# VH-VL binders against Small ribosomal subunit protein mS42: the designs that were tried, part 2

Target 1, 220 residues: Small ribosomal subunit protein mS42, of Schizosaccharomyces pombe (o74379)
Amino acid sequence: MSFQQRFARALDVGYKNFLSKDAVRNIFAYDNHLRGLVQKECKIHQTPYRVPSDLMVQSASDPARANLFNYSSQLVNHDFFFSGLISPERPSADADLGAINLKPGIDASFGSFGELKSQMVDVGNSVFGDGWLWLVYSPEKSLFSLLCTYNASNAFLWGTGFPKFRTNAIVPLLCVNLWQYAYLDDYGLNGKKMYITKWWDMINWTVVNNRFQATRIESL

## First folded at step 4 (VH-VL; framework fv_lacutamab)

Design g23 (from e8a with heavy chain N57E R102T)
Fold by ESMFold2-Fast, scan of step 4:
Order: C-alpha cells, then structure tokens, then sequence
Structure g23 (fold): chain C 220 residues (1-220), chain A 121 residues (1-121), chain B 107 residues (1-107)
C-alpha cells in the first residue's frame, strides 16, 4: 500500500506530544512533491519508474542521476523514519518489548538506553544544517553506533560524497529526520533538542528489534 | 491476571546454597526482562541484576558477581536466583520484578511477593 | 555507579497535608527515574515512571516532577492509606540504584 495510506492516521491526528497534524501534513506534502520530482527525473533519464528503494540503489553510482538518487533516498528516509514510530491509531502497550533483545548490545555500546538517548539528543542537536541521525549496527564489530548523514544521504548505502560501493558493513536500525521542515512548525528554529527528546518517546523498539534480528536471520 | 509468585521462605546454615524461584503468569514470559532486588532486614532496596528472558543472558551488579546466579526455565515461565556459599549478610527478602520497558525506561511494574532467606548458624 | 540521595529519611504529617519527597542523583539521569511505595510486609508498588508519568491504577494525588539531577514526588493530600516507605530509582545506567527511602507516617 502507498506511503500515504500506510500513515493515513498520522495525517488525521498527528503524533500526540511529538508532531502536530499540521506538521505531519506539511512533511507528507513534501514527500508527494519529491515523488513528482522522481517521476520527472525518471523521464529525463529514460529510467522506468520503480519503488523509491530500487531507484535509489540503481542511481547510487551514477553521477548523471544524482537528482534521482537524492529524491529517491529522501523518500526512503521518510518511510524508515515514520515506520520506526509508535502508531497514533494503535499505540502499542508492547512497543518497548523489543528493547529487551537490544539491551545487551546497547549497554555494551553506549552503557545504557539512557546514555544512548543523551548521546542522540546531543549529537542530533549539534548537527549543522539538514540531515539525518541514525542508530546503526555493525555485525563485523558487534557494535551499535551513531551515524550522521547530510541532506538526503542515508545509512543504507555508502552515502558520503560519490558512492563507489554498495555496502552491507552497517545496518540502519533507527533514524530521526533533522531537516528543518521536520521540526520548524512545532518546535521552532532553536527547538531541535526538544524535538529529538520528544521523538525518543515515540520510538517503536519492537520495529527496531525486528530490523536488528533480520540481520542475524539473513545469515541462515 | 498478571502475577509473579515466588517460592517459600528458606532457613539455611552458612556455606549452604539456596535456589529461589519466581513463576510468571498472565503475560508472555520471554517478552519482559526479569530483575532481582534484595532488601536486608530494616534496610532499603538493592538491585542485584537482571536476566534477558529471551536469550538467558544475565547482568549482575558488581557486589553480587560470583555467588549469585540467575537462570530460567522458559517452558514453565520461571526465573531462578541461586546463591551459593551463603553468608549471614545474605539474610534478606529477595524480590523478582518485571521490567516495564515503557518507552525504554527501566521501571518495575509487577513484583513477586518476596522470598525471605535467613542464614544463621 | 550513580548514587541516589533521598530526603527526608522520615516525615510525619496530618491527613490532608501536602507531602514532598526529594531525590538527587550524583549525575544527570535524564528523567530515567521511578518512584515506588512499599507498605509493611508487601512488595514495592510502582507509582511513577519516567519521572512524571503516573502508573495506571495509582491515585492522581501522586505526582512526580524534576529533571537532570533533582526530582520530587508529591502527595497533594495525604491519606491514611499512604503510610509507607517511598523509594526513588534510577534506570539511566546499570547498576540500577535506589534512594535510601522515606518513611511517611501520620501524626
């Protein structure tokens, strides 16, 4: 089902204590605008229209399709961000149950969930300009860490400069949108810290855990 | 009805071992961490550690490493605390408690009734 | 380890009084704080989690506030049934640590 259909309730009521319905509406309007830009870039480069994740991968190593990459990547990032939030239609009493499986790794990497929260708030608040803050996992290192990507870059691919390689070196588990359009309406220009603090309370840790467990199951 | 039911009181001599049980009912046992908390006579609460009920991995506070061992029997939704080489200072009420993990905050929403362990010569 | 200092250790008040118990952490715990009530012969009961969130089934005369290192539990109108020892607990980092407790009695 479509992005807008998957998150239709958020458009109607927002995310209580986090994002107003007007803020959600504005973000979704931008998402729709990006979809139009993707379609335009597909026509320019004679690329068949596909789901954004496929277009992102296909365009990642082609400098001639940098715009197609940027727009598709941002759409993927939107989906990943909203998919990690507790649903306003069905706030789940069990949304945090997934945290139990993550706790040993989070404790080893950050000391605690509280320390992770503090680091995400501080790192995110310190990001200059627009971008995304990610919680990622490295299977090779058995380590959780934080990653900042800028503009429309992402943690799914080698997202710095000119991407040369598609990588499985890190697995994105969670992200927060740090573009001004995400927090300006509800928090103001100087409200990024409060926005991230409120976002923390909306994290669906069951989704985060499912993403984490998927990396272990794939090897079977 | 969500509840944790612990085993009965124990009277032991120094050097003996004790195994306290905590049986969960009314919820999915493996979806919540189990914590152990001690309360010496007339004293406050002291956290011993927690066990991941899904993986079986324990975490102990430093003062409780060595003689204190957490274990599980997931087939009967039961957690265990075993204390070896008992000392008089181990005399306390031992509680098991379920971690709520609401928005990743470690608060204990369901508690066992407590098991009194008395160590005397 | 994070040390939790709770004050006062004991208080005696009348039914209907406003009671405030304070809890100070040795470092910022970012609202990872819970409050428990323990009556004689019973296990502790969760009252407040995340510093200010009221646990379901707990009377609304109980409230929590604070941030950083300093937190308070308030009972807006003390009832006879509130006679108990109250404990704060941080879950910001392991080991989880409890305050020393505050014994509340009716005059």
Amino acid sequence: as target 1 above (220 residues)
Amino acid sequence: QIQLVQSGSELKKPGASVKVSCKASGYTFTSYAMNWVRQAPGQGLEWIGWINTNTGEPTYAEDFKGRFVFSLDTSVSTAYLQISSLKAEDTAVYFCARDTYTYSYGAFDIWGQGTTVTVSS
Amino acid sequence: DIQMTQSPSFLSASVGDRVTITCRASQSIDSYLAWYQQKPGQPPKLLIYAASSLQSGVPDRFSGSGSGTDYTLTISSLQAEDVAVYYCQQSYSTPYTFGGGTKVEIK
Scores: ipSAE 0.030, ipTM 0.634, lowest interface PAE 6.9, mean pLDDT 86

Design g27 (from e8a with heavy chain Y103F, light chain S31N)
Fold by ESMFold2-Fast, scan of step 4:
Structure g27 (fold): chain C 220 residues (1-220), chain A 121 residues (1-121), chain B 107 residues (1-107)
Amino acid sequence: as target 1 above (220 residues)
Amino acid sequence: QIQLVQSGSELKKPGASVKVSCKASGYTFTSYAMNWVRQAPGQGLEWIGWINTNTGNPTYAEDFKGRFVFSLDTSVSTAYLQISSLKAEDTAVYFCARDTYRFSYGAFDIWGQGTTVTVSS
Amino acid sequence: DIQMTQSPSFLSASVGDRVTITCRASQSIDNYLAWYQQKPGQPPKLLIYAASSLQSGVPDRFSGSGSGTDYTLTISSLQAEDVAVYYCQQSYSTPYTFGGGTKVEIK
């Protein structure tokens, strides 16, 4: 199912108190533009068009395919960002149920969910230029932490799968889009703090927990 | 539809133990954390701790570690609070309370009616 | 532990009055605050969560505001049925802690 089809309601109504429908439409227009650029890069490199996550992994180690990597990575980041939000169709859905399983680890790593929020707001607000803020988990350390990546970079490739057999793996659980195209229309250049604060209220913790639980299975 | 029903009042002597039940209905029991709150006669509310209804893992406030034990029977959607070696200071109304669907907010939207535990010689 | 100081401890007002109850945390709690109403012989009832979000089924005359360490519960037009003890509660950090309560009575 296409990216736009999976998030069709957000295109119609936006995310109440977080992102206007015009902001969502602008982000989706950019997403569609990136898909066109991916198709162009696949043609240039004689690579079959595949799902963005596969293209991202395949191009990550090849400097000649840097554009294909950047475009594919950004598409993966868009999907991860939007799939971590409460659906605008069901704002009363039980999105926070997963938080109960995360609480012991969040408390151990940050002190509380409130302290995690405060740190995400402060760290995200401190990012200069465009990038992404991630909540990540290290199975080896049993530790949750925050990671900033810049431009189209991502947290997915910091795991043991890339490079193969690396022992200092991290697993991304949640991210917020800190590119200017995501927040300028609704919040302005000086509005990152409010944007991240509003984003926090839209997090689907059940999705975050499902991602965390998958990490536990992988650690076996 | 959604409700928490607690067991009846208890009168106990110092040194005895008591087990209070809290039966949930009208929602998926394992999808919401269960909290326990105490209210001594004429006093305010005091949080005892919570139990993860999916994993069974309890968390206690420091003042309640040791004698207070949370447990579950998920097959009948029931949470339990057991207090051992009862003291006169344990005399209170004990409430179970469900977190809102937004557990991250830590607010309690559904409460049991309360169980009065009286400890006297 | 985060201490919650609630004021006043007792309030007497007339039907139709605007009533305000204040809750002050010993440190910033970033809107992790709930307000409860408790009537004699009943369990507490959730009124407000996340500092300012009205719980479903609660009358519009109740509202919450504030940020950082200072929070307020407002009853815009006091009704006879609002006679109760009101509690604030922080959930920013464990252990969760409640304010001392405010007993609201009609003059």
Scores: ipSAE 0.045, ipTM 0.623, lowest interface PAE 5.9, mean pLDDT 87

Design g28 (from e8a with heavy chain Y105L, light chain S31Y)
Fold by ESMFold2-Fast, scan of step 4:
Structure g28 (fold): chain C 220 residues (1-220), chain A 121 residues (1-121), chain B 107 residues (1-107)
Amino acid sequence: as target 1 above (220 residues)
Amino acid sequence: QIQLVQSGSELKKPGASVKVSCKASGYTFTSYAMNWVRQAPGQGLEWIGWINTNTGNPTYAEDFKGRFVFSLDTSVSTAYLQISSLKAEDTAVYFCARDTYRYSLGAFDIWGQGTTVTVSS
Amino acid sequence: DIQMTQSPSFLSASVGDRVTITCRASQSIDYYLAWYQQKPGQPPKLLIYAASSLQSGVPDRFSGSGSGTDYTLTISSLQAEDVAVYYCQQSYSTPYTFGGGTKVEIK
C-alpha cells in the first residue's frame, strides 16, 4: 500500500486530541512533495528510483547526494513516526500491557514508563531547531536510551544498515517528529512540551514491543 | 497503591500557627512536585503554591507569601504546609496534590483527602 | 494573573443528556488546562489533562476540547453519578488558577 493509503483514515479524521485533520493533511502534502523531490534527484544523479529506505542508505555517505539523502531520510522518518501511532479509531493500548516485553528493560533503564515519559517530554522540549527524538535500544549493552537527531538525520544508520553488534550500533524503536511543521499549527512555538505529552497517548506500544522483540534474534 | 494521606482537622485561635502534613506512599516521593490547594467553605479551589520535592525549592502565589511555608521530610515521604499568624479568612480545607509529571505539567492526578483548618475565637 | 471564567455556574439536566461546560482564559494558555470533578465531602478528581487527554480510569463519556483561550468539557451521556462540581485549571503560568466551578444537578 502507498503511504497515503496506509494512513488514509488519519487523513480523513486526524488523530483526536493529538493532531488535527489539517495538520495531518499538511504533513502528508509535505511528504508527497518530498517524493517528487526524490524522483527529481534520482534523475539528476542517474540513480534508479528505489524505496526511500534504500535511497537513504545508498546516499548517506555521499556529499554530492546530500539532497537525495535528506529527502529520503525524512520520508523514512515520516513512515516510522506514523507507523508507531495507534489508528484514529482504535483505543490506546496500555503501555504496561502493550509493551510487556519492554517493561523490564524500561524499568531498568528509566525506572518506569512514567519516568520515560517525563524524560522524553523534557529532552524533546530542550531540542533547539528542527529534529527527531528517538527511543533506541543497544543489543550489545542491553540498554534503552534517548537519542536526538537533527534536521533529516535518523537513528537507523546506527542500527539498521550497520552490523548488529557494532559498539555504537543502536536499533530505533520509537520516534517523535520535532520539526515545526509537525506541531506549530496545533500547538504554537511554545508547544513542544504539550505536543510530546499528547503524542505519548497515541503511541502504539504493540508496534514498539514487536520492534524490540526483533532485536532479540540470536543469529543473523 | 499511590496515596496521599493528610493530618486531621485543626481548630485554632486567631494568631496561632498550624502545620498540616501530607504523607505520600506508593511512588518515588522526590520524582513528583507537590502542590497545595485550599477551598474555603462553600467556595471554589485556590492554588497556594508548589514545592520541588527533589530540591526543596518552593514557589508561592503572591497572596500566600509570608505566612505560608512549605517544607519536606524526604526520609518519611512527607510534605508540610505551615500557616503562621492565623486569621479567620484562613478557615478552609487544605489539600496536597501531586503533579502528573516530574517536570510539572500542572495537572494534579493524586490528591490528599483534605485537612480542615477552622480559625475561630 | 491569568483569570479563568467558567460557565455556566449551575446546570440541571436529565440522565442521558449531553452536557457542555466552558472555560475561558484571559490569555492563551496553549493547552495547559485540566478539568476536575469534585463530589461533596471528597477531594477533586482529575478527569482531563492537557485540555483533551483523558485520565486513566475516567469513563469515556467525558471529553475535553479547545485551544488558545477557549476550552470545553463535554459529558456525552449524563449519569446520576456525575452530580458534582466541575473545575477547570490553567498551568500555563504561575500562579495556577481555577475556574469558579460548575455545579451539575439531575432534574
Scores: ipSAE 0.005, ipTM 0.501, lowest interface PAE 13.2, mean pLDDT 85

Design g30 (from e8a with heavy chain T100R R102S)
Fold by ESMFold2-Fast, scan of step 4:
Structure g30 (fold): chain C 220 residues (1-220), chain A 121 residues (1-121), chain B 107 residues (1-107)
Amino acid sequence: as target 1 above (220 residues)
Amino acid sequence: QIQLVQSGSELKKPGASVKVSCKASGYTFTSYAMNWVRQAPGQGLEWIGWINTNTGNPTYAEDFKGRFVFSLDTSVSTAYLQISSLKAEDTAVYFCARDRYSYSYGAFDIWGQGTTVTVSS
Amino acid sequence: DIQMTQSPSFLSASVGDRVTITCRASQSIDSYLAWYQQKPGQPPKLLIYAASSLQSGVPDRFSGSGSGTDYTLTISSLQAEDVAVYYCQQSYSTPYTFGGGTKVEIK
């Protein structure tokens, strides 16, 4: 299904207490604009159109296709962000089985879920300009950690499968969109802490856990 | 109709063991962590630990490691607290309690009625 | 371990009075705080979670406020059925810890 079709309910009603319907539609309008830019870049560079994740990987090491990388990376980031949120139709309790399974690892890495939340709010609020905040996992170190990326950059650059030359693979589990177009309308210029605090309540920990469990099956 | 029903009161001698049960109904047992809380006569509430009902992995407060053991029987939606080598200071009401949300730990929205454990000669 | 200091340990008030109970954490707990009511012979009952959110089915005379290290439970108009011991609890980090309790009685 298309990106818009997979999140059709959010486009209709927004995310209660987190993102208004107008804010969601604004983010999706930008997403759609980026898809047009991706098609334009594919034509310019005679690159066959593929799903954004494939285009991101294929363009990551090619400076001549930096625009294609940036646009496709941002599309991947949008998908990762929205797929990590609880559906507007479901209460948090119904969707949130994963936090139970993640608790031992989160406790070992951060001390508690409360401490993780506190660190994500503070770290996210400290990001200057536009970017993304990620919760990542290192299979080699058995450690969860936080990573900031700027503009359209992503945690997949350092992760297994993107690009293969990375020696210290990390796996992204969760991200929050810290571009102004995501929070400005609902929270204002000084509202980033409130935005991240409200986002925390919308995290689908079952999705986060599924992403984490996948790292345990793959040995590298 | 969400409910936690605990086993009946126990009178034990020092050095014996006791096993308290907590049977859940009205919700998906494996979707919520189960906590155990103790209350000595006339005293406040003291957290013993929690068990992941999906994985079976327990977490104990430091003072309760060793003699206190959590277990589950997911086929009958029941959690257990076993206390070995009972001491007089273990005399208390023991409560099981469900976490409200798995990511909002420590807010216990459903409680068992409590099991009184009395340790005396 | 995070220490929870609850004050006062005892209060006596009249029906209709505004009652305030305070809870102080030894470090910031970022609103990971719940309030419970316990009547004699009964298990605790959740009143407030996340410092200020009223649990479903709890009368709206109960409210919570606070941030950082300092939190307050307020009963806007005390009723006879509110005679109980009240406990705060932090869920910011394990081990979870409770306040010492506040016994509320009618004069």
Scores: ipSAE 0.006, ipTM 0.494, lowest interface PAE 11.7, mean pLDDT 85

Design g33 (from e8a with heavy chain T59K R102S)
Fold by ESMFold2-Fast, scan of step 4:
Formats: C-alpha cells, structure tokens, sequence
Structure g33 (fold): chain C 220 residues (1-220), chain A 121 residues (1-121), chain B 107 residues (1-107)
C-alpha cells in the first residue's frame, strides 16, 4: 500500500487540534516530490529502484550517494512520524492504550511520562535549524533516551556519522518532524513549542509499545 | 460494568503479615496499571506504588521498599498487596486504583472500596 | 520528591457559592494534575484529569485550570452533596504525590 494510501484520512481531514488538512497536504506533496528525486538518483547511480528503507541503508556510508541517502532517509522519517500518530478520527484517549510495557522503562529513564513530555518539548524547541527528535531505546544499557538528528539524518543508522557497526546500537521508537515545512503553516516560526505539545496528544502509544516489545525477543 | 473489589478488613499484631486483594472486572485487566494508595486515620492520601499488570514489574515509592510487595494473578484479574513485619504506623485504609488512559496522565479513574488494616498490640 | 501544597485546608461556604481550591507544586508538573473528591467512608472519586479535563459523569459545576506550578479547582455553585475532602495529585514524576486535602463544609 502506498504512503498516501496508508494515510488517506489524514490527507482528507487533517489531524484535529494538531495539523490542518492543508499542512498534511503540503507535507505529502513534498514526500511525493522526494520520491521523484529518489528515482532520479537511482538512474544517476545505476541503482534499481527499491523501497526507501533499502536505498537509505545501501547509500548511508557512501558520500558519492549523499543525495540518494538524504531523499530516502527523509521518506523513511516521514513514514515513521505518521505511523506513530493516532487515526484522525480517533479520540486522543485511545492513543494511550498499550503504553503499559513502556512505563517501567520510561519511569526509570525520565522519571515519568510527564517528565518525558516536558523534556521532548524543551529539547525539540531548542533544536536549531531543521531536524528530527527521537525517543530511542538502548537494549545494551536498558535505557530510553532522546536523540536529535539534523536535516535528513535518522536514528535507524545511529544518526549523523553512521557508526552502525557499534555494539551500543539504538532502536528508534518515536519521532517528531521538526522541519519548518511541518509546523510553519499551522504554528508559525514562534510556535514550535505548541506544535510539539499538541503532537504529544496525537502519539499512538500502542504503536510505540509494539516497537519497544520487538526489542525484547529472547532466545528460548 | 467496570469495578475493583477489595478483600475485607484485617486486624493484625505487630510483626505479622497481611495480604490485601483487589479483583478487577469489566475491562481488560492487563491493559491498565494497578496503583496502591494508603490513607492513615484522619490523614490524606499517600501513593505506595504501581504494578505493570502485563509484565508483573512493580515500582515502589522509596518509603515502601522492602516490606511492601505487589503481585498478580492474571488468570482471575486480581492484584495483591502484601505487607510483612507490620508496624503500628501501617494502620491505614489501603486502596487499589486503575489509571485513566493507561499511563499518559496517571489519574486514577476506578478505585477499590478500600481495605482497612489495623495493627495494634 | 514533588511537594503538593493545597490551600485552604478547610473552608465553610453556603449552597450556591463559588468555591475555589488551590494546589501548588514545588516544581512545574506540566498539567499532569488530577483532582479527587472523597466523602467519609468512600474511596476517592476522580473529578478532573490533565488539569482541566472533566471526568465523564462529573457535574459541569466542577472545573479545573492552571499550568506550570499553580492549579485551581472551582465549584461554580456549591451543592449540599459536594461536602467532602478534595485532593490534588501530580503524576508528572514518581513518586506520585497528593496535596494535603481541603475539607469543604456547608455553613
């Protein structure tokens, strides 16, 4: 199912109290533009078109394919962002169902969900320029933490610098898009804090919980 | 109908132990954390801790670590609070309570009726 | 630990009066605040969550407001059935803590 098909309701109605229909439409138009750029880069580098996540991984450590990486990574980041939001037609209360497995770790790492929210708002508001804010989990350290990545960088490949072969790998659980095209239309240049605050109420904690549970597979 | 039903009053001597039960009905037990709150006679409310009903992992306030132990029997949707080596200052009403909206707000929307534990010599 | 201070500890008012109860946190709790009503011999009842959201089934004469460290519970027109002790509670950080309570009585 295409990106736009998976999020068709958001294109139709927006996200109440968070992102207008026009803002969602503009983000999706940019997403579509990036897909055209990916196709162009694939021709330049004689690479068959593949799903964006595969192209992102293949190009990540190759400076000659920096454009292919940037465009593919941004598409992956868009998908991760939107797939972490509740359906536009659902009450925000439903988004909190399933956070049960996260609570002990969130409490240990941040003190509470309230403290996590406060830190995400403050850290996100303090990001200089364009980027992404991530909630990540380190299985080796049994620690949740916040990670900022800039431009089109991501948490899937250890952010900027790509030490992907390190033993202390992280798993992304949640992100918020802090590029100006995401919030300017609805919130303005001075509204990033309010944007992140309203984004918090749209988090699908069942999805975040399921992503976390995937890290807890043990040998039988 | 959503409800939490607790076990009856207990009268114990110092040094004894007590186990209070809290049986849930009308909702998916493992989808909400169970909190324990105490209220000493004529006093306010004090949070003891919570237990993850899906994993069984507990979290205790510092003053309640050691003697207070949370446990579950998910087959009968029941949470337990056990207090060992009872002291006179443990005399209180003990409540179980469910979180509103899982773990986002920490507000307790459904409460048990309370179990009075009296410790006297 | 986050300290929650309620004021007043006791108030006596007439039926129909507007009653306000204040809760102050020792640090910002970002609206992670609930209000409870407790009548003698009964468990607490949730009135307000997330500082200003009215719990389903609670009369609309109850309202909550505030942000940061300062929060208020308002009863717009006190009824005889509202005689109770009222508690605020923060869920911003563990351990969760309650205010000392406000006993509301009819004159």
Amino acid sequence: as target 1 above (220 residues)
Amino acid sequence: QIQLVQSGSELKKPGASVKVSCKASGYTFTSYAMNWVRQAPGQGLEWIGWINTNTGNPKYAEDFKGRFVFSLDTSVSTAYLQISSLKAEDTAVYFCARDTYSYSYGAFDIWGQGTTVTVSS
Amino acid sequence: DIQMTQSPSFLSASVGDRVTITCRASQSIDSYLAWYQQKPGQPPKLLIYAASSLQSGVPDRFSGSGSGTDYTLTISSLQAEDVAVYYCQQSYSTPYTFGGGTKVEIK
Scores: ipSAE 0.006, ipTM 0.498, lowest interface PAE 11.4, mean pLDDT 84

Design g8 (from e8a with heavy chain R102S)
Fold by ESMFold2-Fast, scan of step 4:
Structure g8 (fold): chain C 220 residues (1-220), chain A 121 residues (1-121), chain B 107 residues (1-107)
Amino acid sequence: as target 1 above (220 residues)
Amino acid sequence: QIQLVQSGSELKKPGASVKVSCKASGYTFTSYAMNWVRQAPGQGLEWIGWINTNTGNPTYAEDFKGRFVFSLDTSVSTAYLQISSLKAEDTAVYFCARDTYSYSYGAFDIWGQGTTVTVSS
Amino acid sequence: DIQMTQSPSFLSASVGDRVTITCRASQSIDSYLAWYQQKPGQPPKLLIYAASSLQSGVPDRFSGSGSGTDYTLTISSLQAEDVAVYYCQQSYSTPYTFGGGTKVEIK
């Protein structure tokens, strides 16, 4: 299913109290533009078309394909961001599910979900320029932490394109888009703190919990 | 309908033990944490701790460590609070309460009716 | 431990009155605050979560506001059935702690 088809409702109504319909449409227009750029780069470099995540991994260590990496990485980041949000209408089909398996680890790493929220707001607000803020998990250390990546960079790279002993160093669980195109329309240049605060209320903790559970299944 | 039904009142002597049950129905038991809250006669609410219904891992407030033990029987969607070596100051109504993680705000949206435990010689 | 100070401990008001109950945390709890209503012989009932979100099925005369350390529960037009003890509760940090309660009664 295409990105736009999977998130068609968000295009139609936005995310109440978080992202306006116009903001969502602008992000999706940019996403669509990036897909066209990916196709151009694939042709230029004689690279077979693959889903964005595969193209991102394939191009990650090749400076000659930096554009292909940037465009495909940003598409992966968009997907991860939107798939971590509650349904736009907030009638959660997952109302019976939540962060139950995350709570012990979050409490151990940050003290509480409230303290995690406070840290994400402060860290995210301090990001200079455009980028992404991630909640990540280290299976080796049994530790949750925050990671900032800049421009189109992502937390997925820490598991790929490296020697095997460095795979699973961190696993991304959640991210927030801190590019100006994401928050400028609704929050303004000085509105990152409010944007992240409102984003927190839209997190689909069932999805985050399931991503965390998957890290345990993939242990070597 | 979503509900928590607790076991009946208990009258115990000091030094005895008691096991209070809390049976859940109308929702997926393992998707919500179960909290235990105490209310002494004429007093306010005190949080005892919570148990992860999926993993079985309990967390206790410091004042309740040792004699208070949480357990589960997921096959019948039931949580238990056991208090050993009962003391007069354990006399209270004990509530189980479902903690929603839907927004990670730790609010208790469904409560049991309470179990009165009286410790008297 | 985060201490929750609730005031007043008791209030008496008339039907139709606007009543406010305040809750102050010993440190910022970033809207991790719930309000409960408890009637004699009954368990507490959740009214408000996340400081300002009204629980499904709760009358809209109840509202919550506040941020940081200071929070308020408001009943815009007190009804006879609102006679109860009201508690605030923080879930920002374990152990979760409750305010001392506010007993509301009708004159």
Scores: ipSAE 0.008, ipTM 0.580, lowest interface PAE 8.2, mean pLDDT 85

Design g9 (from e8a with heavy chain R102E)
Fold by ESMFold2-Fast, scan of step 4:
Structure g9 (fold): chain C 220 residues (1-220), chain A 121 residues (1-121), chain B 107 residues (1-107)
Amino acid sequence: as target 1 above (220 residues)
Amino acid sequence: QIQLVQSGSELKKPGASVKVSCKASGYTFTSYAMNWVRQAPGQGLEWIGWINTNTGNPTYAEDFKGRFVFSLDTSVSTAYLQISSLKAEDTAVYFCARDTYEYSYGAFDIWGQGTTVTVSS
Amino acid sequence: DIQMTQSPSFLSASVGDRVTITCRASQSIDSYLAWYQQKPGQPPKLLIYAASSLQSGVPDRFSGSGSGTDYTLTISSLQAEDVAVYYCQQSYSTPYTFGGGTKVEIK
């Protein structure tokens, strides 16, 4: 199923109280533009077209394919961002025990969910220029933390693996898109704090918990 | 219909134990945390703690650690509160309440009808 | 522990009056606040969550506002059926704590 098909309802109606239909449409138009750029880079470098996550991994260590990395990485980041949001069609059903299961770890790392929210708002607001704010987990240290990446950089390649393989030194659990194209339409240049505050209300903690549990030997 | 149905009233002597049940219906039991709240006669509400219905892990307020124990039977969608070594000051109505955790704000949207526990000599 | 101070403890008003109940936290709770209504012999009923969000099925005369440490529940036009004790509750950190309650009566 294509990216646009997977998130078709968001494209039609937006996310109530968070992102307007027009803002979602603009992000999707940019996503589609990036897919065209990926195809162009693949042709230039005689690289077979593959799914963005594979292209991102393949190009990560090749400075000659920096554009291919940037475009494919941003596509992966878009998918991770939208898949972490409550569906416009079923908001209440998507907000459930994920937050409860994460609570002991969040309390240990940040003090509380309220403190995590406050830190994400403040840290995200302090990001200068375009980038992404991530909630990440270190299985080795049993520690949740916040990570900022800039431009199209990502948390997936931090450490030695890719999140889907569960071998990274850190595992990304959640991200928010802090590029201006994501928030300017609805929030304005000075509205980053409100954007992140409204984004918090749309987090699908069940998805976040499922990503977290994938790093565990047991669920307790 | 979503509801929580609690066990009937209990009259106990000091030093006895009591086990209150809270049976959930109309929703997926393991998708919502269960909280326990106490209300002494003529007094306000006191939070005792919560239990994660998926993992079984309890969290207690400091004043309730030791004598108060939460447990679950997920096969019948039921949560339990057990109080050991009962004291007269434990006389209260005990409520179970479902925690929405909608958007991680933690609010109790569905409540049991309450179980009156009276401890007297 | 976060202390929740609720005021007034008692108020008497007429049908149709605007009623305001205030709740103050001992530290910032970042809108992790709910309001409940409790009628005699009944369990509490959720009215407002996240400081300002109206629970489904609750009449629109009820509203919540506030931020940081100071929060308010407003009943825009008091009805006879609104006679009850009202409680605020923070869920910012454990232990979760309730305000002392406000008893609302009709004159």
Scores: ipSAE 0.007, ipTM 0.534, lowest interface PAE 11.2, mean pLDDT 85

Design p1 (from e8 with light chain T94E)
Fold by ESMFold2-Fast, scan of step 4:
Structure p1 (fold): chain C 220 residues (1-220), chain A 121 residues (1-121), chain B 107 residues (1-107)
Amino acid sequence: as target 1 above (220 residues)
Amino acid sequence: QIQLVQSGSELKKPGASVKVSCKASGYTFTSYAMNWVRQAPGQGLEWIGWINTNTGNPTYAEDFKGRFVFSLDTSVSTAYLQISSLKAEDTAVYFCARDTYRYSYGAFDIWGQGTTVTVSS
Amino acid sequence: DIQMTQSPSFLSASVGDRVTITCRASQSISSYLAWYQQKPGQPPKLLIYAASSLQSGVPDRFSGSGSGTDYTLTISSLQAEDVAVYYCQQSYSEPYTFGGGTKVEIK
């Protein structure tokens, strides 16, 4: 399934109380534009057109393919953002119930889900310019933390940009899109705090929990 | 219609140089990467590297860096493989092959017929 | 480098038999796998790309399957013209690597 097919309902009706239909359409138009830029870069570099996550990894260490990295990274970030949201037709899940295996770690790292929410709102609101806010997990340290990345940067390659010891690797669990094209139309320049607050209510905690469970597999 | 036609067989002495050509026809030469693959007598296939036909930038597998050089003449839709300081272990059939970048999987859909390079004293 | 282990290295079967060739990658290659057929004195011919997609012009008795590290090429009903060496190839990561080949002969 294409990105648009997987999220067709959101494109049709938006996310009630979070993103208008027009805002979703604008984000998807930008996503489609980026796919065209990826195809152009693949043609220029004569690289097989791959799924964005593979293109991102393959281009990450090559300065000559910086554009391909940026465009594919942004597409990966879009997918991760939208796949972490509940569908427009599904009611919001209770975080405690949906994140059942995640809860002990969140309580230990932040005190509670309520405190995590407060910190994400404050940290995200303080981000100047365009970027992404991530909830990440370090399997080696058994630590949950927040990470800000700017422009098209992502948490998937954090600690792997240069080949280094595995112990500083992190795994992204959740992200929110803090680019102006995501929130400006519905919330305005001064509405980032409200945007993040309403985004919180749209988080699919079952998906986040499943992402966390994947990090616990023996022989990773 | 779509074809890759390679130059004829070469018999060379150790220390000599050889230049194999691969002429493309039936498609836009600069829209597809060109790969080079080697096959020693009675052995399997071994990837040498590829060249971007639009930019001319080559990429070589580690074992082939130094003596192996890719080049292009886009005016005649031809790719070249040059091997310098030939050794007996360079004896092989050398293939050029077009990358299927449109299919996102890096498969080689069109192959040259192969050029046999024999290095012996 | 990603190592491709192909098995068996040789098989002999009768016309009409179902033939299976396997290819194992030393790490996950996310279906970036192709299968080639090479007849004596000829260049390789692409049979399957993306692990399971049949190349145009290839008979439908050929099929590919698999995911992650384990992949299979199947010939559902072996024909005399299928006598050849078969190779798998990964394109997930450079350098691209080939399996050691499987020589298929008729009994």
Scores: ipSAE 0.000, ipTM 0.487, lowest interface PAE 13.6, mean pLDDT 86

